# VH-VL binders against Cytochrome c oxidase assembly factor 8 (COA8), part 53

Target 1, 167 residues: Cytochrome c oxidase assembly factor 8 (COA8), of Homo sapiens (Human) (q96il0)
Amino acid sequence: APERGAERRDTAPSGVSRFCPPRKSCHDWIGPPDKYSNLRPVHFYIPENESPLEQKLRKLRQETQEWNQQFWANQNLTFSKEKEEFIHSRLKTKGLGLRTESGQKATLNAEEMADFYKEFLSKNFQKHMYYNRDWYKRNFAITFFMGKVALERIWNKLKQKQKKRSN
Key: E = the ipSAE of ESMFold2; O = the ipSAE of OpenDDE; V2 = 0.75 times the mean of E and O plus 0.25 times the DockQ between their complexes.

## First folded at step 3 (VH-VL)

Design ea26 (framework fv_ebrasodebart)
Fold by ESMFold2-Fast, scan of step 3:
Structure ea26 (fold): chain C 167 residues (1-167), chain A 123 residues (1-123), chain B 108 residues (1-108)
Amino acid sequence: as target 1 above (167 residues)
Amino acid sequence: QIQLVQSGAEVKKPGASVKVSCKASGYTFTEYGISWVRQAPGQGLEWMGWISAYSGDTNYAQKLQGRVTMTTDTSTSTAYMELRSLRSDDTAVYYCAREGYDFWSGYREFDYWGQGTLVTVSS
Amino acid sequence: QAVLTQPPSVSVSPGQTASITCSGDKLGDKYAYWYQQKPGQSPVLVMYYDSKRPSGIPERFSASNSGNTATLTISGTQAMDEADYYCQAWDSSTDYVVFGGGTKLTVL
C-alpha cells in the first residue's frame, strides 16, 4: 500500500471533471466513462445521519475509486505517449516524415505495431502486478468496513428495541 | 479566460416574471453545471437551484419549486433562470455560478461566478 | 433544511489572526466551503473540501471542519481581507446547497 499520498495533488487532470451527476439523486449515481481511464465514475450518496464509520467507509471507497482512476488514466496516457514515440522513432529510422503528402499522420502497419504492444506489456508487467496486489488490499479493507457498518446498524436497531421495552 | 456574463438589471411589477441570462465562455459549456444564487439587499446568499448543461436535468430549492425554471441553450453557451409570480421580497442580485464537479472527492464548488443581475420588484 | 450559523461580525487588528466559525449539526461529516465577498462584487471561492485552497488564494488562509464547527482562519490579516465571508455545505439527502448567514470581517 502506498503510504505516500492519495490526495487530489496526485491526479493527472486539473481536478475539475466533466462528470456532473443529477443533483436530485438520493442514490449512488453512475456517470459516463472517463476519457482517460475509460472507467465509469460513481457519485456516492451521503445520508444526512451518516455515522463516522459510514463516512470512513465512503471516503475509503472514494479514495479507492480515485486511485483506480489515476492508475488507468496514467497507464493510458503512458501508452499513448510511448506509442507516438515508437511510431516517430520507426518512421525516422525509415527516413519517412511524420505526415503524409495529404497532411495526415503517418502510421505503421499492424505487424510493426505488434512489436510495440509486446514491448509495452512486457515492460509494464511488474507495474500491473503491484496494481493487482493493491487492488485486492483495498477491496479487503472496503469489505471489512462494510462489515463494521453492518454491525453498527444492527447494534443501533437493538438499542432502539431495548429503549422501547424500557419505555 | 473562463467568464460568466449575465444580462442587465431589470425592474418588474409584482406578479410579473423575469428571465436572467448567463453566457459562458472559456470552457466547454456542456461539461459543467450552472447554479443560481440570489442575494437580497444587505442580506446573505440563498441557493435557488442547479441545471446540468449536459443533460438539462434540474434541481430547485424547495421554497422556489413551482416558480422557477432553469434552461440552457448549448448553441450559445447560455443558461437561463426564469422566476415567476414576482413579489417584493424577490428583489435581489441574482448570480449564476459554474458548478465544478471534482470526481476525486465527489463534491462540487462554485469556482466561477457571473457579475450578478439586480432584479427590482416594485409597484 | 440544514442551518449554518456564523457570527455576524469579527474584528481584528492588522497582522492578527482572524477566526470565523460556521456551526451546523454534524457539519464535520460534510464538506465545507468558504467564499469571500467584497462590496459590489461577486463571491470568490477561498476554501473548498474543508481545508483546501484554490490556486491564487494566499497561504495565510486555512480552514478546518470537525464535529459541528467549521473554521476559516486568516493569519497575518491584511486590510485587503476586509469582506463578508460565507460558509457553505451540501445536503446530500435533498441535494440542496446551504449557505451560512455571513460574517463581516473588519480590519481596524
Scores: ipSAE 0.000, ipTM 0.482, lowest interface PAE 15.3, mean pLDDT 80

Design ea27 (framework fv_ebrasodebart)
Fold by ESMFold2-Fast, scan of step 3:
Structure ea27 (fold): chain C 167 residues (1-167), chain A 123 residues (1-123), chain B 108 residues (1-108)
Amino acid sequence: as target 1 above (167 residues)
Amino acid sequence: QIQLVQSGAEVKKPGASVKVSCKASGYTFTSYGISWVRQAPGQGLEWMGWISAYSGNTNYAQKLQGRVTMTTDTSTSTAYMELRSLRSDDTAVYYCARDGYEFWRGYTPFDYWGQGTLVTVSS
Amino acid sequence: QAVLTQPPSVSVSPGQTASITCSGDKLGDKYAYWYQQKPGQSPVLVMYQDSKRPSGIPERFSASNSGNTATLTISGTQAMDEADYYCQAWDSSTDYVVFGGGTKLTVL
């Protein structure tokens, strides 16, 4: 079963790092960039009197962050794998070894690499389109719940003011 | 219809040489490379090397360097693999397979294979 | 040189899910490929670039590759899936292509 809240899993794709905020943190914290996703993770502060609506918003933001980190960790790995295959196939075609005379990794010139980048982007177009669609949907949902939380906080402040005035 | 057709089975004595052919049809021969893979009886697949039908460039497995030569004849769309100084442990089925990189698919090695050529090395 | 390790055999009952693993150092940083070979026949490419399926290969076949292990998964395994399965990866050393030792899948 899940050891943490329903929206979070302990397992993350290879390369998604974990970080710890300073002890007794009382607000959100931003960590260092993940090795594989190259994104900075945010650790969300959980207030003692978090409302159910605030909890739902926080979990939605945490879930969206995890989804985003997993997507980019996987995409960066795919890019690295395909780039390596492309370079090796081109060096093989040219009759060149994978290492230079100095023992360093052999590379292609910028014009040859431009072909790879254009084709990589082209063949991953649909995947990126679906990512952007889902990113938009998630941000819309987050904005919607942020609005609800804001209205809840305004209402609660008005109720507190009214009760204080009655005494 | 893409097809790779190999030459027939051969029986050789230790120390002899064998040359296996692989005739390609149904695609532009010079757009792809040909890899050679062998399989000893009851054993797994072992990659031997690769040749470009376009440039003639080769890359051989280190274990076989000095004993193997791969060539192509563009006029007949045929690849050849010659293995010299045969030993009993060279007894295997030898396969040719199409090998290459295409932008829309990426690297897709061995998408089409020849039927195999049995080479038996015995005294 | 580089080694890809597969279990020598895997047995499943018809209709069950078969999983065949392929282990190698940092294999997840490379693309994995899978071939099916039936007795007396040439190998057939069944999965390429970790998880992509060639035309003609049933949707029952899927694959993944992460960390040190690539996995070929056959859902609803059928008797016709009995074969030897080989994984393959591209090595950035001079050997360039490495095959696993092969796994015999038995459906019974």
Scores: ipSAE 0.007, ipTM 0.581, lowest interface PAE 9.3, mean pLDDT 82

Design ea28 (framework fv_ebrasodebart; at its last look DockQ between E and O 0.03; V2 from the best seeds 0.00; counts 0 for: pae O 11.3 > 2, placed apart)
Fold by ESMFold2-Fast, scan of step 3:
Structure ea28 (fold): chain C 167 residues (1-167), chain A 123 residues (1-123), chain B 108 residues (1-108)
Amino acid sequence: as target 1 above (167 residues)
Amino acid sequence: QIQLVQSGAEVKKPGASVKVSCKASGYTFTSYGISWVRQAPGQGLEWMGWISAYSGNTNYAQKLQGRVTMTTDTSTSTAYMELRSLRSDDTAVYYCARESYDLWSGYKYFDPWGQGTLVTVSS
Amino acid sequence: QAVLTQPPSVSVSPGQTASITCSGDKLGDKYAYWYQQKPGQSPVLVMYQDSKRPSGIPERFSASNSGNTATLTISGTQAMDEADYYCQAWDSSTDYVVFGGGTKLTVL
């Protein structure tokens, strides 16, 4: 029978697929960088006896990853789109074509592009500040749950040691 | 005000396709996913799938694989759900819902919901 | 794959406490969500992440989730609370959503 992980990847919609690790992996799987966010996705291993606390940590890490991927994919897409629109608008105002004599995309000089960069950075300053705030909140939460999971694992090892010694 | 507005009711024959739209307003469209949920007359809620408005990535319910396609148009802040090869048991009210999330924990929940679109498949 | 079971109907007198259950294998290991739906209307989120209440939802709504059973509790039940209630769970590994069959709450 084929590997279920490979089977799932093969049946994914063309051009729109989630990265899936092999089903028999016993550790986290790191994928290739996303086209838009340029971040590597992590698919988390789910152990057979995952505790409720371990599940909460894993879910938090998965959701934080998705949030981070969505933010940077959107930011990169918005930058590229607005940059292209700005260039086209300025070239049209000057009565110039969108392509050079060599067939390359026409570009504005550094001084003209400085206007776009200043406006884009100013427009997105508050958005990036909120991103940083949320990024720190999420990492604090992840660290907190990681600590709780670590304490749970230590406690479980101590309980197993005590049970063996009480025999 | 955050709002999702869906297209109007549709009547289709078996074997036809239907495409329902969901127009978002009052928030940054590309920052949230959209889930589609249907409800047959007098029955419960059935999840159909979701789409990311930033990446276009989708995840469809296994039962609907091969018949459903979800898309977005970021220029109009609109999500679409197309269901093909319609059957009489596809008669339902179709809802879109935003996948909101708790910023601290990152966990998702559905809020708001669109008003629903009745799709009737008969004859 | 997960199946969430709810009683079809629950009846309560005004001012009394209503309890609506949602049962599923290891449901307490997942986050549970609750939605209220009145006739001809869209569902409305009333509880998220087991026990958190959204802004605008009265304090008389509370919930818990442990073992195999999630419970939505409405204290001091009012006629306006009469509706269908649906539980919902997420599986983060599959990004799959499952709804319970729904419970019709009648306030008599």
Scores: ipSAE 0.000, ipTM 0.474, lowest interface PAE 16.5, mean pLDDT 79
Fold by OpenDDE, look of step 4:
Structure ea28 (fold): chain C 167 residues (1-167), chain A 123 residues (1-123), chain B 108 residues (1-108)
Amino acid sequence: as target 1 above (167 residues)
Amino acid sequence: QIQLVQSGAEVKKPGASVKVSCKASGYTFTSYGISWVRQAPGQGLEWMGWISAYSGNTNYAQKLQGRVTMTTDTSTSTAYMELRSLRSDDTAVYYCARESYDLWSGYKYFDPWGQGTLVTVSS
Amino acid sequence: QAVLTQPPSVSVSPGQTASITCSGDKLGDKYAYWYQQKPGQSPVLVMYQDSKRPSGIPERFSASNSGNTATLTISGTQAMDEADYYCQAWDSSTDYVVFGGGTKLTVL
């Protein structure tokens, strides 16, 4: 019975950046670029007295970051796969091997690769448009909650000032 | 000015083929797709399919699969639509239209349109 | 395939407001585009992104979407607005374009 090679679906590992910010930091930290998405993750600071609005904003930012990481990780994997397939197909069409006489990986010239990039961009155009749309929606929501948090902080500061004047 | 100029009217017999041309000007031809839409006399608009002027990729309406071929010539900025095995019900004005994209949604819409090409299929 | 349904005809008196509806499944999450076609002419885009007008389209043209119905509204309708109007949607799953059946607007 031929062992059905389990196609390991290379599930893009959710590469939780092992970057841990200093425990005593009161600021957001930017990690190194993720190896799959090439995006730098932000480690969000969590205040001890985080308000429900601040928490909602933080969660929305985190979710948006994860969404971005997943999108670009998958996009980069797809790009790399399709690029390799294109190169192999073109080399085969040319009757060329996958390796040069010097043992190097055979590649295509810049003009041939330009065709790949054009085709890839064309094929993925709609995907990118949807991404952009969703990116704007998410960022709009984030901005809106940033405004709410700012107003809340102003209001809390005013209440504290009134309480100090009454004592 | 962005313009699409189509070939002249055609009269064909049933079973024949027709090839309509659409010459684009006033924009980068390879940056947009071309859609073809037809309109039978007194009827509505029927989308036939699209072609990418960049990749040459096509998508045809299911009803026209196997009978329609869309091509582009980037050197002349011209799109072509060939319809084969013509029938009387293929009598229509055929329009080419530039595929535009909504920058927010990525949805396709058409602007501008060609002037139309009347194709008459008669015995 | 998605179907867009339009009324076959709408009549309006000059200066009145004309409303042309376009109904379709899942139109609420999709943008509808509108085209005007006068007799013997090519279609002309009149509305895109549900609320934007191309250059040269009068401000009396507006569009809205509510649920599964897109509406083209022409305020202060003029005799020159007499035409066939088509809604159009795009299906991202099939990459097909769908037109409504068209609405003949008559200005009485």
Scores: ipSAE 0.000, ipTM 0.548, lowest interface PAE 11.3, mean pLDDT 86
Fold by ESMFold2, look of step 4:
Structure ea28 (fold): chain C 167 residues (1-167), chain A 123 residues (1-123), chain B 108 residues (1-108)
Amino acid sequence: as target 1 above (167 residues)
Amino acid sequence: QIQLVQSGAEVKKPGASVKVSCKASGYTFTSYGISWVRQAPGQGLEWMGWISAYSGNTNYAQKLQGRVTMTTDTSTSTAYMELRSLRSDDTAVYYCARESYDLWSGYKYFDPWGQGTLVTVSS
Amino acid sequence: QAVLTQPPSVSVSPGQTASITCSGDKLGDKYAYWYQQKPGQSPVLVMYQDSKRPSGIPERFSASNSGNTATLTISGTQAMDEADYYCQAWDSSTDYVVFGGGTKLTVL
């Protein structure tokens, strides 16, 4: 059936919109890394005669990409903010400035940073457990529907051969 | 335990706006959408619109287009619905509901629902 | 846009079977969902994906969806089943949700 669910607005909240996909591409294609998520978005091709099953697969892949992009964008922003705050707090405790004499941004050694990484991991552990579970569920479903689409396309080719022979 | 807890009842004058909050707990907020449904006194359920907590995309019922704004705050796991230019016929109980998405069917349904927020518009 | 029609009320005696219908154009090609709402409470999901029952919903609740009609069936109806029942469908072409007008089930 024709694509009728495309009326929804699916605009990404980050720099994904800055990449201009090739006009009239006949293939899925991969854009540059998103500024916030550091993930490369896939821009999906919509064929002229997309079947209902093909549409379902494409929408599932699009929604999964949006979900994944948003999760990592939020986590990366939180990580960066909390890391900077932790470093600044520890530098102030030592009586040190935010920059070295060379002008480079001051930082902490690996042992000092280990406390931050442990705290961040512990704080976000449950979110990451649910993310991983949902990631596997989504990818298994995508793989299943990819298989169904492949079978549909094979069957359609067989039907076209039968029609040609009946003519 | 999965819960949606809404803000308290409000009384408003015609022409004002109202903003109802819906705080989610017990699940990954960014993995689900939130729909808003209202019920006028003695009436049935009326779907108002939807927002994705993972993309911020919205879809509003045509009747309310231009008067409603739905937002989320992912850091507090809270959804918001603002209805502007209130009229007396906007008096209703306003519900938020988690939009469950079945990956296999692609269908959406509501479970669980918030407790409801009574908004009364009177002059 | 899709319209779902329910009878305004259904009355049954305790122990009898109640049937609540929900009519819509080609509704059998979509999934139907059923919600129970008791006075002063929020709706509760009682059937999903036409015939599936959530955990905690008694086996006496069943549902079907074919043609233009979805049906919620409550066998052995009890006084605690007295409530308003709403059907719901999802319009995949517009991504809009639509509810039926509701049916008041009275157990006499």
Scores: ipSAE 0.013, ipTM 0.537, lowest interface PAE 8.2, mean pLDDT 80
ESMFold2 (binder alone), look of step 4: mean pLDDT 89; pTM 0.908

Design ea29 (framework fv_ebrasodebart)
Fold by ESMFold2-Fast, scan of step 3:
Structure ea29 (fold): chain C 167 residues (1-167), chain A 123 residues (1-123), chain B 108 residues (1-108)
Amino acid sequence: as target 1 above (167 residues)
Amino acid sequence: QIQLVQSGAEVKKPGASVKVSCKASGYTFTSYGISWVRQAPGQGLEWMGWISAYSGNTNYAQKLQGRVTMTTDTSTSTAYMELRSLRSDDTAVYYCARGTYDFWTGYRDLDYWGQGTLVTVSS
Amino acid sequence: QAVLTQPPSVSVSPGQTASITCSGDKLGDKYAYWYQQKPGQSPVLVMYQDSKRPSGIPERFSASNSGNTATLTISGTQAMDEADYYCQAWDSSTDYVVFGGGTKLTVL
């Protein structure tokens, strides 16, 4: 079974950039930041003799990465949309146009934007709390399976050492 | 003890909207999500979308984006699915199903299903 | 968007082993799930996370998922196992749940 490049579908609703690891990779590869989530994707190396436990760990890490990428891509999109709506609303309330005299997009100063940031953080506080909780749970699960894989590898080395001694 | 009870059958005209409810009992509603799945007569299962009862996050099937809205009411442990601009090909049994947000497994298995709600769209 | 392909029908004699396949690109890199649906009833989860059985599902049900193909295996098939079976996976690129087209299992 040939090794497949770990390419992500960049046109997918997940909003991740296309990325392919180098041909000579025998290790996990870290890519450039995704355009939408601003997170670096990891493309996992698949060994020829991957154990079921190693496969489970890899699937868990891939799934956690996709979940994390989706969360931040959606959060960034929501932030950008609500920021635009807030700016437009405030400019309209002030009786100001959406464009400056120079034709540039009108914006608010830092003091005015502070109100938006406070409201956005407050509005999304519970959502971010649950994200952090799930993020911790996922990382504990990954660490647990990493420990299992490490123990499996130690066990295999000990068995191999016993066979070499017997021979 | 875990049960999802859906609202009754609906008959709608093309262009109308329908809102189906799914009342959960026997578990902590906010610890799980709800998926909506439909099945046209004699056809297979089609996933419509997902809502998390704890975060309020939603994700809708691409072909239904702009026509579907999923919400929850934590005070009544009820999930809702509203489908707008109904067409004849929206005639189906609509199911809600509980998705587990489990520490070890994530949120993929649909372990308990409602009884289904028949929505008929005809002129 | 991922597409899951199932054979439309599978027939087995009572006591024989039934095998229902579900094919999709890199399906083995995703978790696969299986549902049983009898006429006029809601689907029932029979296998989750590739190979695990929910409490209450008979031991004769087993499953695997590798490469491009997930397989549901029913050993010692009984008349009561006659139903439509659907595979399901999660497409991480779209964050969509996708179902296979379903397989009608007939026990003759």
Scores: ipSAE 0.000, ipTM 0.482, lowest interface PAE 16.5, mean pLDDT 80

Design ea3 (framework fv_ebrasodebart)
Fold by ESMFold2-Fast, scan of step 3:
Structure ea3 (fold): chain C 167 residues (1-167), chain A 123 residues (1-123), chain B 108 residues (1-108)
Amino acid sequence: as target 1 above (167 residues)
Amino acid sequence: QIQLVQSGAEVKKPGASVKVSCKASGYTFTSYGISWVRQAPGQGLEWMGWISAYSGDTNYAQKLQGRVTMTTDTSTSTAYMELRSLRSDDTAVYYCAREGYDFWSGYSEFDYWGQGTLVTVSS
Amino acid sequence: QAVLTQPPSVSVSPGQTASITCSGDKLGDKYAYWYQQKPGQSPVLVMYQDSKRPSGIPERFSASNSGNTATLTISGTQAMDEADYYCQAWDSSTDYVVFGGGTKLTVL
């Protein structure tokens, strides 16, 4: 395969769990925590007469959820892999085996692990900063469109009320 | 197939402006950032700045602050980089690159690159 | 502003191990990335987050990053590996991306 292979980064699993909401639910439904991200996914109810504005809000919320799920699934995977690599590296430096006499995985003490946590936090600072910036931007956009949808629903109810009084 | 396709070569006079485009395909455009990196003939890579295709937020290299503007058009999945007040030392191949390999919100790694756009500034 | 220093050139014979270094103040406290660029072509990501290899990059590529030095290692170097190699890191003080000056790898 060529160095610029189209599929090379797309072949990795998404890491996002899937769940099936109850049939014909008329509400947003919250699923169990995802195995990888440890976040609960939300299945959004789609009204039969969904307005274009309501559709835009729902798609924004779905896209934001997918973004959030992917970020934390991958972050947790990176943490686990780097933690294991750090432990193995330190055990090699000490001349220790990777498993104890009982067959359990060998571990480092809390003081040694503090070095890993400090390094991991430092290396991921930029990623977490940009995640937080995008998180706030996404939530601002969602709140803005929620307000627009609320105003649309109020306006429609007022129109319906006036129409009933006119007839 | 993930691909970034850039606009064609440009020849400009000192003091002019140039606007380079970068059309993305094969992925969700708004889920990744786009960085711009230039390379003068026979020289190394120089980072110019970054834009979020989602928020439109930008971060520009200090050397270029005030001369560069980065924008996106979500409807066409296209990123743009405009450089003003061109000088002879702005002659370079300009690349766009996608950020967020493996972690699409993790910045500072460039997983896919455009083919490059040669901008020549001559009197 | 942070500076990443690479040797201008490295030469190896086919089948030998090539080592390309990238030096910067406290570079080991940052993630390092490596790009390969062949003449007339765009850069290609060959290593990311210090030691991780993208899908499609041969297993003979490996890397490390500790202290002030990141190292790209190519074992069993082939003629096709002849290229310019650039390291890259993020400067936390300026929130900017920084590239090394590049190393020309010659395989003869």
Scores: ipSAE 0.000, ipTM 0.541, lowest interface PAE 13.7, mean pLDDT 81

Design ea4 (framework fv_ebrasodebart)
Fold by ESMFold2-Fast, scan of step 3:
Structure ea4 (fold): chain C 167 residues (1-167), chain A 123 residues (1-123), chain B 108 residues (1-108)
Amino acid sequence: as target 1 above (167 residues)
Amino acid sequence: QIQLVQSGAEVKKPGASVKVSCKASGYTFTSYGISWVRQAPGQGLEWMGWISAYSGYTNYAQKLQGRVTMTTDTSTSTAYMELRSLRSDDTAVYYCAREGYDFWSGYSEFDYWGQGTLVTVSS
Amino acid sequence: QAVLTQPPSVSVSPGQTASITCSGDKLGDKYAYWYQQKPGQSPVLVMYQDSKRPSGIPERFSASNSGNTATLTISGTQAMDEADYYCQAWDSSTDYVVFGGGTKLTVL
């Protein structure tokens, strides 16, 4: 909806839309980055006069966000797990312990880590390619419904203005 | 016509693993996802997880994470569900179901179901 | 953690309207789906995306979803409609599927 809740007089930070605190929801709110996905969630404000088409668009946006967060949470966990396993395997092959003399985690040099990244990207190429296609499909659908909502609002404004002028 | 045909009944001992197959026909296998749903005797439906036959992306029910693995073989249009460390309370009919995807709506439903596979876990 | 609550049983006479409810926190903000299951058979999708009916499902089946409650309505209920009915929705925190506990519809 053009109006996403009650009017607020507070100024939003540069580059960020105006948001209300979650428990006083009057506009969309951007949360902190999720621990696993590292993406910032958007909490959508639900107006009382939301049309069925506006509701469908909001539900689509919410579900797309949930899908996107789930994908990246799983991908990041898989990456972290496989990275640790790769490091442990290579350190064992070299006859080295998992910790340095200072008690910190032992790490591999940039050249060895580059091998891991190449392998990980290659292994996950299909998954990432299809993720991008699914992401494109979802954003195309969102754009399509945004267009429908915009047309509905224009038509409603036109009808209200004509009715006001004729009455 | 669209069909999902599952493998036959299995009897397993506690601690064993079971792998149920679901062979799809009558549609483009990679255009749809497959969900797995189980039903214990006399109980309701319980969702186990989902796999995209398109991307191989999986999402498992939190209760089953670490015990379940879902895979697909596009050359045979077959989905698989493997459940490990079986317990008596895993005794259920296991269903595969096709997740339909409407491009314009962006949402999916379970429009076709397999006939079910009874897995009995007993000592 | 989402929970969908259904009445365990609903009874109607032939020709009467059956109403089966499914309640969950902010369920109206999600799409609701309905499945019919007869003894010894697989579930069958009868309603999807709140109010849409699949091909082959009679027009006497309809549904709505608003606020916290989704409702499946069967008008002119027939003996063949006797079955267990399950509602289903997607969880808001994951791409999880959650099912209601099921409602046994008895036509007598």
Scores: ipSAE 0.000, ipTM 0.464, lowest interface PAE 16.7, mean pLDDT 79

